# VHH binders against o26223, part 321

Target 1, 191 residues: o26223
Amino acid sequence: MKLLWTSQHIKVTVHIDGKVSKMDVLEAIKTRRSIRKYQDREVPEELIDKILDAAMCGPSAVDERPWHFIVVRNREMLEKIPEVHPYGAMVKDAPVAIIVCCDSSLEKIPGFWVQDCSIASQNILLAAHSLGLGAVWTGVYPLEDRVEGIRRLFSIPEHVIPFSVIPLGYPAENPGTRDLFDPDRIHLEKW
Key: E = the ipSAE of ESMFold2; O = the ipSAE of OpenDDE; V2 = 0.75 times the mean of E and O plus 0.25 times the DockQ between their complexes.

## First folded at step 21 (VHH; framework vhh_7nfr_2)

Design YD56 (at its last look DockQ between E and O 0.86; V2 from the best seeds 0.00; counts 0 for: pae E 6.9 > 2)
Fold by OpenDDE, look of step 21:
Structure YD56 (fold): chain B 191 residues (1-191), chain A 124 residues (1-124)
Amino acid sequence: as target 1 above (191 residues)
Amino acid sequence: QVQLQESGGGLVQPGGSLRLSCAASGFTFSEKWMSWVRQAPGEGREWVSGISWSGGYTWYADSVKGRFTIARDNVKNTLYLLMDSLKSDDTAVYYCAKHKYSAFPETQDEFDIWGQGTQVTVSS
């Protein structure tokens, strides 16, 4: 019995009324898309705080929590980011961006910070989506040209490594949902 | 193979103009900041001009400001230097250089790829 997954167009009814409908975690994961177009609308600080709270709730190696976050709202700085990040063009159109960084001095085990910051970054994306915002993960690390570009632009100390730049805003596009399930990537007991 | 190749140099009279080109290959040119650097006889290397990956940002040394224009064509993987109102002091070997970082270079070590250079001679 081939379960025909009918692509139910989950009409994300953005209820105009301030009640952020609570999205369950599976829905958030499955329906999240990279959003690169944003409305000319400010993101309330309250939402950013919730997103950052979520970002800090992820696990980290031996609970090292090496992450720091730079919240960027300054238009001049947002407009400069694309110049140091060739694939960050959308950042200039976003009302806000979060730069996820690693403080190497907080590392307890070398190398796991990449996983830690990845988890934090993903949580930012999921939280944003659940709150009715769009976001996209623009990779900084491990590309040295971007890392140093962002570092110098934001005067980030040498012991702190820029990891990702995540622009956020109310979405001005709807790319739809896609099914990414691939049973061929699942191996039972052995490869 | 990663390569930068300069061209367009030559002999020109004071007040004349030249257009230098730098053909890039072996790397994603469109993602990298680029600069022109020159070296006059008996002198050290001097940074001349720089450009961001998009061309949105350009920088010039004071010595060439108002006379030189840096440009790029990311489709053609080519960097350009338009040199107007050339002076004798502009006589040098001109090098195309790739930035290691998406930033203004602080030292010569922040260039990771160099061309072989093209000779520019400004003489009466």
Scores: ipSAE 0.843, ipTM 0.925, lowest interface PAE 0.5, mean pLDDT 93
Fold by ESMFold2, look of step 21:
Structure YD56 (fold): chain B 191 residues (1-191), chain A 124 residues (1-124)
Amino acid sequence: as target 1 above (191 residues)
Amino acid sequence: QVQLQESGGGLVQPGGSLRLSCAASGFTFSEKWMSWVRQAPGEGREWVSGISWSGGYTWYADSVKGRFTIARDNVKNTLYLLMDSLKSDDTAVYYCAKHKYSAFPETQDEFDIWGQGTQVTVSS
């Protein structure tokens, strides 16, 4: 018997012996959507801790783990981010944002920190989704105006590079699921 | 072609007013921080006022605070400086400048696009 679960359209929970089935990892990946509208509801610190734990579980180049995270809840600071980041307007309405940063002094292989911080950022999005939250990745790096703007706004040292700003909260929108699989993007043996 | 073009300068008596305009083209003006910078005869360039991309935050040098007002129109891609209660010390070439970063500039090289300037002369 196939059971279809979605986090956004059809929330089907199968109860067996009083247990609730958690979202399968493939389903979480397929159903995560960028959420830009949030309820006026605080996100508990415990959920942020779980999300950051997940962020740090990602692989990194030669296990360099170059990431640092700034958790922003202060209303005045959240309201200033859109002035540095024009496409980050939803950040002012989020109860919390996470800034993913690279500490370049931790790099073991130069340049792979972008992949490392991208992995951490995606894990934040997936973990938030699995916990019933919505989030969106707003890009900072490689746009120099945004990188310096965020660095100065949060007093980030010169050797630390802000990579992304991820606002999150309980969703106030449901964009639905998508089918994005495209077999024409798959090449066997060579291009 | 990226351009900043100032206008509105001229000769004004002390206590008078002027409104400077700066027309922007060739870049996404509505996403960039902007400033006015002036250069008096025989002096280096002096930052006068700055404004965030939305206009939500404005800043002024102490020498002009309360007398000058910076504003922007993101539909017309135009930056403005309303100068009131002008003094002889305000005599300078006034430049419109685009910030390289969405941040307060720490040095003059943090402006990557400059206009040609418009002369303001405060004299009886």
Scores: ipSAE 0.098, ipTM 0.590, lowest interface PAE 6.9, mean pLDDT 89
ESMFold2 (binder alone), look of step 21: mean pLDDT 83; pTM 0.849

Design YD6 (at its last fold request DockQ between E and O 0.70; V2 from the best seeds 0.00; counts 0 for: pae E 3.0 > 2)
Fold by ESMFold2, fold request of step 23:
Structure YD6 (fold): chain B 191 residues (1-191), chain A 124 residues (1-124)
Amino acid sequence: as target 1 above (191 residues)
Amino acid sequence: QVQLQESGGGLVQPGGSLRLSCAASGFTFSEKWMSWVRQAPGEGREWVSGISWSGGWTDYADSVKGRFTIARDNVKNTLYLLMDSLKSDDTAVYYCAKHKYSAFPEKQDEFDIWGQGTQVTVSS
C-alpha cells in the first residue's frame, strides 16, 4: 500500500445553469469556436463581470493595461452597430456585446496597445466559452471608417480607440472541434 | 478609377418632385456610407441626407426632413434621392459624396469622393 502522487490538470471552474463545472484550460482553448447564432436568453450580469475580470488578467506591455470595455445590452444600440460595422452583422442578434477599447492616455510604450487589446479580446472569448457562452471577435481596428463609426455611436473620446466588438450569448449553433495543428509552421532554432 | 456620377436633375415647378441618381464605381459601394450634399448659388455646401452602407440608418437636414427620401441599391451600386414638395430654396447643385467614416458627418471635410453634381432648379 503506497501513497502515489499524480499530476493534475489545471481545471477552470465554471458556473453553468447554477452548477459548478470544470474545463481544462487546454480543452477550453482547443474547443472554443466563433459563435454567431445566439439563443433568445439574457446573459446574467455576473457572467459578464467574470468575463471582464478574465479580460483584465491578460499581460500587457510594461503592465500598461490600456483597455477599457463598453458593455452593450440596449437593443437599439446593438441594432445600430452593424450599420457602422459591416463585419458585425450578428451583433444585432446577440443579447449583449463587449467593445474592447484602448485608452491611449494609459499607454506607457506607444504602439503595443494592439497586442494588449488582442490579448484581452481573446481572454473574453475563452472566458465566455468556459461559462457556457458563445462569442465571436469582430475586428474594428485598423479600419478607420469603422473605428470612427463606433467611436461616434458610443460617444468614445478621441484618445480612446475602439479595437473590437465581441457579441456573445448562449449558443444556438455548434460548429464542432477542429484539428488545426500544422507541424510545418514549427521551426527549430532557425527559419 | 474611383468615381461618382449624378443624374436626374432639371427644372421643376414648386411642389413638384424629382429623383436623383448617383452611379458609383471603383470602390466597394456596398460597404460605404453615402450622402447627398447641395450648394445653392452664392452659398457654402449644405449636407442634405446620409445613409448607412446597408440603408438601414438614414438621416436628413431639418430643411428637407419629411420631403426628401434617401435610398440605395447595393446591387446596382446606386444612391438615390427622392425629392418631393420642392420649394424654390431647394434650388442648388446636388452632389453625391462618399463618407470617410461610417457615421453621419460632424464636419464638412468628412467626405473623400465627390461627384460632379447635378443642377436642380425649382422655378415657376
Scores: ipSAE 0.420, ipTM 0.773, lowest interface PAE 3.0, mean pLDDT 91
Fold by OpenDDE, fold request of step 23:
Structure YD6 (fold): chain B 191 residues (1-191), chain A 124 residues (1-124)
Amino acid sequence: as target 1 above (191 residues)
Amino acid sequence: QVQLQESGGGLVQPGGSLRLSCAASGFTFSEKWMSWVRQAPGEGREWVSGISWSGGWTDYADSVKGRFTIARDNVKNTLYLLMDSLKSDDTAVYYCAKHKYSAFPEKQDEFDIWGQGTQVTVSS
């Protein structure tokens, strides 16, 4: 059975008219792109709440749920983030950013917090996309210069580790979709 | 190889000016905060000035504020220190240093790469 992969170009028509078109999980995953340009438009708190709710719904090692979230709307702080994150230039243009952090005191098994926070971060991206927002994952951990830069900027306690900075906003760009499927990365039964 | 190389030091009279340069290689200079640190004879290292990766943020020790200007050229991988109105107390070996963190240094151990230094002597 030749699985004819018909590349159905799921045209996610982001209707500009504020109607949050609900998309299914596969659509969200497949059509999500990093968005680095944002409209001059505020993101409602309700949407942020939904995004954060989604962020907390991911699995974590032994249900440790080590994540914390800093929601940043202050313009001055948003403008400062790029100075401590050399690839965070877009943050200054976003109406809001979420900083995903790990509280190490909540960690039950060492090292899995990275996975937990990654899942949370990805859920933020997917949820944002499903809600008609654009977002991008700007990596903080494990780069020490960024970790400590963000820590100091936001006065984050030593036991809390900044993991990612995710600016969000209504997208002002449409980079299109990508087909990233690679059958060469799939091994059956053995390598 | 990771390297910082200072230049531009020398002998100058009080009130004179010097321009120090630090050439960086072996790492992505444009992503890193940088500082100048000096050490006078018989004294400990003193932080002089720091600059963010973009150059958007600068800071200075009180002893040099208003007289020194830190700058960088990320295309040339070069850090600069413009020193005006030099004083005898500015006599020191000046080091270029890479920050461990994207922040102004709070401690001396927050640098992970150092140059060999360049001698600045202010003497009449």
Scores: ipSAE 0.895, ipTM 0.949, lowest interface PAE 0.4, mean pLDDT 93
ESMFold2, look of step 21: ipSAE 0.417; ipTM 0.753
ESMFold2 (binder alone), look of step 21: mean pLDDT 83; pTM 0.851
OpenDDE, look of step 21: ipSAE 0.864; ipTM 0.934
OpenDDE, second read of step 22: ipSAE 0.846; ipTM 0.926
ESMFold2, fold request of step 23: ipSAE 0.404, 0.409; ipTM 0.759, 0.758
ESMFold2 (binder alone), fold request of step 23: mean pLDDT 84, 84, 84; pTM 0.859, 0.855, 0.861
OpenDDE, fold request of step 23: ipSAE 0.891, 0.859; ipTM 0.948, 0.932

Design YD7 (at its last look DockQ between E and O 0.75; V2 from the best seeds 0.00; counts 0 for: pae E 3.0 > 2)
Fold by OpenDDE, look of step 21:
Structure YD7 (fold): chain B 191 residues (1-191), chain A 124 residues (1-124)
Amino acid sequence: as target 1 above (191 residues)
Amino acid sequence: QVQLQESGGGLVQPGGSLRLSCAASGFTFSEKWMSWVRQAPGEGREWVSGISWSGGWTDYADSVKGRFTIARDNVKNTLYLLMDSLKSDDTAVYYCAKHKYSAFPEHQDEFDIWGQGTQVTVSS
């Protein structure tokens, strides 16, 4: 019985009445895609706040919570980001971007900040998706040219490390869902 | 092997024009900021012009502003410097340099790859 996976177009019916349909966590994880095209529509501050709240809810090593977030809405700055990030072209088309940073002075154990900021970044993506927004993770760290490019562009202190740039907006594309489950990557008890 | 190779230098009269080229290999040229740097006899290195990876952002030293144009072809992995209205003071060895960072250089140590240079002589 070939289960015809009917590509149910999850019509994210953005109900006009502001009620963001609550997406369960598994659905958010499974249906999230990188979105690189955005509508010419502003993202309400309330949604950004919810996304940032989610970003800060992730675990961190020994609860160090080293993350900081720069919310960028300025059009000039958004247009400059692609110049310092060669794979960040979509940022100029987004109404807003979040730059996830690590404050090294907050680190309790060296090196775990990468995991911490990764968790924060992923939570941003999931939260955005659950709220009917599209987002994409554009990697900054560990590439020195991008790190320093973003640092100088935003006057980020030396002890703070730009980690990722995440443009956000209402999606203007629907790339569909993917099944990424691979049983060959699962090992029971031993390799 | 990572390499930058300049060409197009030569002897030109004041008021003349030259086009320098820099062929890049061994790295992803299209992702890197590039600059031209020159060194006149008996002087230190002087930054001349820089360009972002896309070419969307360019900058020039005051000494060459309005006369020189930096450009790049990412398909050909080539950096260019169009030099117009050349002056005797433009006489120098011109170097192509790769940026360490996606920013205009603040210091000379912000270049990690250099070409061998090409001689430009402006003389009557």
Scores: ipSAE 0.767, ipTM 0.892, lowest interface PAE 0.6, mean pLDDT 92
Fold by ESMFold2, look of step 21:
Structure YD7 (fold): chain B 191 residues (1-191), chain A 124 residues (1-124)
Amino acid sequence: as target 1 above (191 residues)
Amino acid sequence: QVQLQESGGGLVQPGGSLRLSCAASGFTFSEKWMSWVRQAPGEGREWVSGISWSGGWTDYADSVKGRFTIARDNVKNTLYLLMDSLKSDDTAVYYCAKHKYSAFPEHQDEFDIWGQGTQVTVSS
């Protein structure tokens, strides 16, 4: 991993729990893993603010920026999310979750909000990782039962579409890096 | 074949108790929210109680709160309604119903699978 990085890459210095951390963007992308086990430790509001700032830096179709975010720290609400989302069990153990939503009144081109909110969701994962946190994207959209369940749980209006629930916290597991490059998925000039 | 099959209804005295069961087949019961809904003669359907897929979140109509208990067994694919302190106006056909959404219903059209119903008669 050190063999792929030089001091010439632009890095942002951040303090996380008394540590100075710099992470090259390619390193962040290649080393981020879904983290589903978290320490019993609060995540400072400052880190959540940085993550959401990063989420909003993503590109969007015709610059529509349709995203909204709900930050959930309340234990009762975090414990109810798995009741709406059967495969979201780790959410009850997370100190915080971020719900990524689309405000459909901000759409300028129909349907591209899915790509837009996917970009925001991935930026949340990468930013969390760069700050020493672990996160996982749990899917809500396009499963109508989960979409409506989350909407009602958080009193989200009909024109706002919950897209993903992202629990996050200081990691309590380290699943390691994977080599997922598959040359057979690359086609030159045509299929 | 997708089915909901209720049982356990019958005739009971006021103040008595019954346990209703609903056997589910043909869908992944353990991932779905479920409800009991009742219909008295000549009346519309009334939502009675609902339960999340795990059983960790339940709710009740005001008319039955404190007297009825909803429960589920995801191993046996069975939904239950434990009915205590029965009153004459609890007399109805009781239906087991699967939610469309992972939420308590706001309208009676939010169920996509219904059982055939089981009669509960409180002798008055």
Scores: ipSAE 0.411, ipTM 0.756, lowest interface PAE 3.0, mean pLDDT 90
ESMFold2 (binder alone), look of step 21: mean pLDDT 84; pTM 0.851

Design YD8 (at its last look DockQ between E and O 0.40; V2 from the best seeds 0.00; counts 0 for: pae E 3.8 > 2)
Fold by ESMFold2, look of step 21:
Structure YD8 (fold): chain B 191 residues (1-191), chain A 124 residues (1-124)
Amino acid sequence: as target 1 above (191 residues)
Amino acid sequence: QVQLQESGGGLVQPGGSLRLSCAASGFTFSEKWMSWVRQAPGEGREWVSGISWSGGWTDYADSVKGRFTIARDNVKNTLYLLMDSLKSDDTAVYYCAKHKYSAFPEYQDEFDIWGQGTQVTVSS
């Protein structure tokens, strides 16, 4: 065969929703707001893949990585989530939601799965924001009525604990940024 | 103090209708799933129907489907069961019950608040 492998020096530019996304980490953290109103616009699978990749980059207790994710796009299912979660009304209006779950059989240190799944959930919020999407964390655990409701709605096994439901989409609101720094919360050397 | 109080039971002939009411107090009724459960003489408790907190999702036991309608009024904190085409097999004490979970029950121990019940008797 006469074909030689040639090195490629052209970087692939990935276009998402028609724009190139770049955001400084501190900017993302400071400007991310809970978004509960979404455009009637589909979120491409490629963006969900990037968000879930980011979710799995989080640290976990002794690297236990107990998380699992359910991606929900079905309208009937999205409309049923608010019936299980009274404060999740915006979920029915989202093009997609991610359910963050813990497989309790993967715990290596009991009880740290809550921190692990919280980290993954926050990474979802930050990654979505950096990609031009809006999201909000709606709490499931530790409220047993919601935990069991979500488990049954999505046929989640008994050893798997639904932790959070995160609806996301292109934002239809802009709440603005907030200055939340409070020096009185900082203690040097002791309380 | 949390309470559920049923009313509207009575004696009715086969083919008749009744409307049961359940007044709720002492908890946030509008955030909770609710059910009707009945107990025939000498029998265990049988789930009859359930309803989500908003009323947007309902379900019924096969034995009553098409004849009974569950409803709720979150302003008045009241649960209802509209019973049509009553049969002698519907004779039971009917209980209003609050779900432990935001789901239709799979087991009999998934209710944490019960009313005292109201007797429905369908005879002759």
Scores: ipSAE 0.332, ipTM 0.719, lowest interface PAE 3.8, mean pLDDT 90
Fold by OpenDDE, look of step 21:
Structure YD8 (fold): chain B 191 residues (1-191), chain A 124 residues (1-124)
Amino acid sequence: as target 1 above (191 residues)
Amino acid sequence: QVQLQESGGGLVQPGGSLRLSCAASGFTFSEKWMSWVRQAPGEGREWVSGISWSGGWTDYADSVKGRFTIARDNVKNTLYLLMDSLKSDDTAVYYCAKHKYSAFPEYQDEFDIWGQGTQVTVSS
């Protein structure tokens, strides 16, 4: 019995009437994809606020919450980001980007800030997806060239470390869903 | 080995043209900002022109603006400087330089890799 996995095109019908269809957390996780093409449409501030709220809800080491967020809407700046981030070409096409940063002065235990900011970044992606937006994580840290490029572009203090740049917008592509489950990566009791 | 090697320099008359090339090796050229810097006899190093990794941004010193054109071929790992309407004051050793960071010159002017330079002499 060949289970024809019918690729149910989950038509995320973004109903125009502002009712954000509630996506459950598992659905958000499983159906999220990196989106690099965006519509010529502004993202409401309310959605950004919700995304940032979600970003701040993740756990952090000893609750240090070292993250800061730069919300970038300025077209000139969005166009400059790709010049200092070779893999950030899509940022210029996005109506908004979030730069996730770590304030090292808030770090309580050295090194865990990477995990903290990763969690925040992932929450941004999931929240965006759940709200009908597309996003992609463009890595900044730990590459010094990108870190310093973003730092200087945005006049980020030395004690603050740019971690990721996440462009967001209404999706202009649908890459489909992926099944990434790999039982070979699961070990029971021992390796 | 990381290397930049300039070529294309020479003797030219005022009003003449030259094309400099810089061959890059040992690093991911396509991801790095590059510049040309020159040094005239008895003078300090002067930034001439810069280009972003993609070529989407270029800039020039006021002294060469409108006369020089910076370009790059990321497939060939080569940086170029087209020099038109050359003047005696353009006489210098021209260096290819890799930016340490992907940053606009107004924010950062540090270079971590230099070529050996190529001599450009403009003389009647």
Scores: ipSAE 0.695, ipTM 0.865, lowest interface PAE 0.8, mean pLDDT 92
ESMFold2 (binder alone), look of step 21: mean pLDDT 84; pTM 0.855

Design YD9 (at its last look DockQ between E and O 0.89; V2 from the best seeds 0.00; counts 0 for: pae E 3.5 > 2)
Fold by OpenDDE, look of step 21:
Structure YD9 (fold): chain B 191 residues (1-191), chain A 124 residues (1-124)
Amino acid sequence: as target 1 above (191 residues)
Amino acid sequence: QVQLQESGGGLVQPGGSLRLSCAASGFTFSEKWMSWVRQAPGEGREWVSGISWSGGWTDYADSVKGRFTIARDNVKNTLYLLMDSLKSDDTAVYYCAKHKYSAFPTTQDEFDIWGQGTQVTVSS
């Protein structure tokens, strides 16, 4: 059954501090936090579609776009993910998770798929945040125990590499924002 | 140094019970899947039981299902095998093994650390 994802432009009003504001890209980047606690509330398919659309808008090496996405809503599977990911405990509490994968057969230049999938994963996080959802990037690749754990759990083919698991949901925490700007990490013209 | 050390083996009568322990050191035990594997005299290695890092997921070989219980204490870095209703066919050297992957093993090469083993003899 080909899930026909209809891209409906839902104006998502993100309530930041009680104000419905359109979150601009800089605001999304600056205010995004890892969210590991979720409300007992389902995430509409429309929002997932928007998030996945955003995930696929990132650049990739020579436009190889090697990414695939597994959307997981099954409760049993969500509960099993923490068993194969020691730091994925929050996944069992999320209503949905996205597994970002690389199809190695789509790779045109060796090694850039990690960057491609990272961009896709980050876009998922930013999009989720902009839509009023919380998410966290749980790393799978390059840890072999996690890669193979996720692979077997989801019957992922050998040529496809699970890269990240990203649980999503309506936030049940507010960790606040951080200023991570460090001028000491900026070098002008030379090191 | 990475090490697994089994203990608790011995001689028991049929129908008896034993508790094996495996002390782990040199790696983050609490993040790794673990298994017990045994080798009977003249036989190949047989997977006995496995457990996820949290202990929330366990599995057993059909030959020991209902009789053996795998457990772990991540604070003590120790893996356990409770063996009840022991049979003569359970006689073997029992090894503790660390998984390469966060999954139940399909082959013997999916273990990267082995203990020295502990002898279990079931004889009337």
Scores: ipSAE 0.855, ipTM 0.929, lowest interface PAE 0.5, mean pLDDT 93
Fold by ESMFold2, look of step 21:
Structure YD9 (fold): chain B 191 residues (1-191), chain A 124 residues (1-124)
Amino acid sequence: as target 1 above (191 residues)
Amino acid sequence: QVQLQESGGGLVQPGGSLRLSCAASGFTFSEKWMSWVRQAPGEGREWVSGISWSGGWTDYADSVKGRFTIARDNVKNTLYLLMDSLKSDDTAVYYCAKHKYSAFPTTQDEFDIWGQGTQVTVSS
């Protein structure tokens, strides 16, 4: 058996100024930065649909797909989120936020929903980046005061757990790229 | 030690005003939601007003709306209740209370720290 090594890049389409640009998946992952400043510019519903489609493409434990998403555009509601989350001040300035939730009634293996919703949340960040948007993951779970605050603010039922709040918009900052590779974190065969 | 200490209570005539203060120590006051709760003689405790950590979101019991104002000073770690147009049925012990959650309470057990209370008496 002859092993053939073929280098193939999965392309991520980036939309800029009416021009479709492709971005290598590894480049997208390496260049995504948390964006906390947004332009006063609406995010089209089409882009939110693409982002949520990507969010739902993630793997989940035994394909349980426990995630639900609340799309928040209402200005009054966006302004209330920082009152529940002291370090979520940027949410009030975002044109839209996505709340990633777990519906515990969909769990097939209890306890893996955190990984499942983390995967969906990261896919939201990458998809937003690929579409020319900036986003940041603001933590809700496991901080019970934030979980309950968000639940009550958005009338989320008791069996549904808000996991993260992700404000997004066209970026108004450019923090640049970073080199975070650290070979000391890599262990071969054993710790 | 974690403490809430109320002050500013007293005797006042109907239509009068008082300003209650609650000094907080032993926790990060500037990150916590706070409330005032009162208890009239022979009655259960009644939620009066609540305020978010920043002061940007407040709510009031219907019995005090338009007459009372809740406020906070996160530099001085102090919660306030400005009471105007006082009535005889506002007579109660007023407690400062810290919320467990970043939300307006639905039950009394959603407070984890209570002050000792300050007496407000409105003479009929």
Scores: ipSAE 0.366, ipTM 0.730, lowest interface PAE 3.5, mean pLDDT 90
ESMFold2 (binder alone), look of step 21: mean pLDDT 83; pTM 0.846

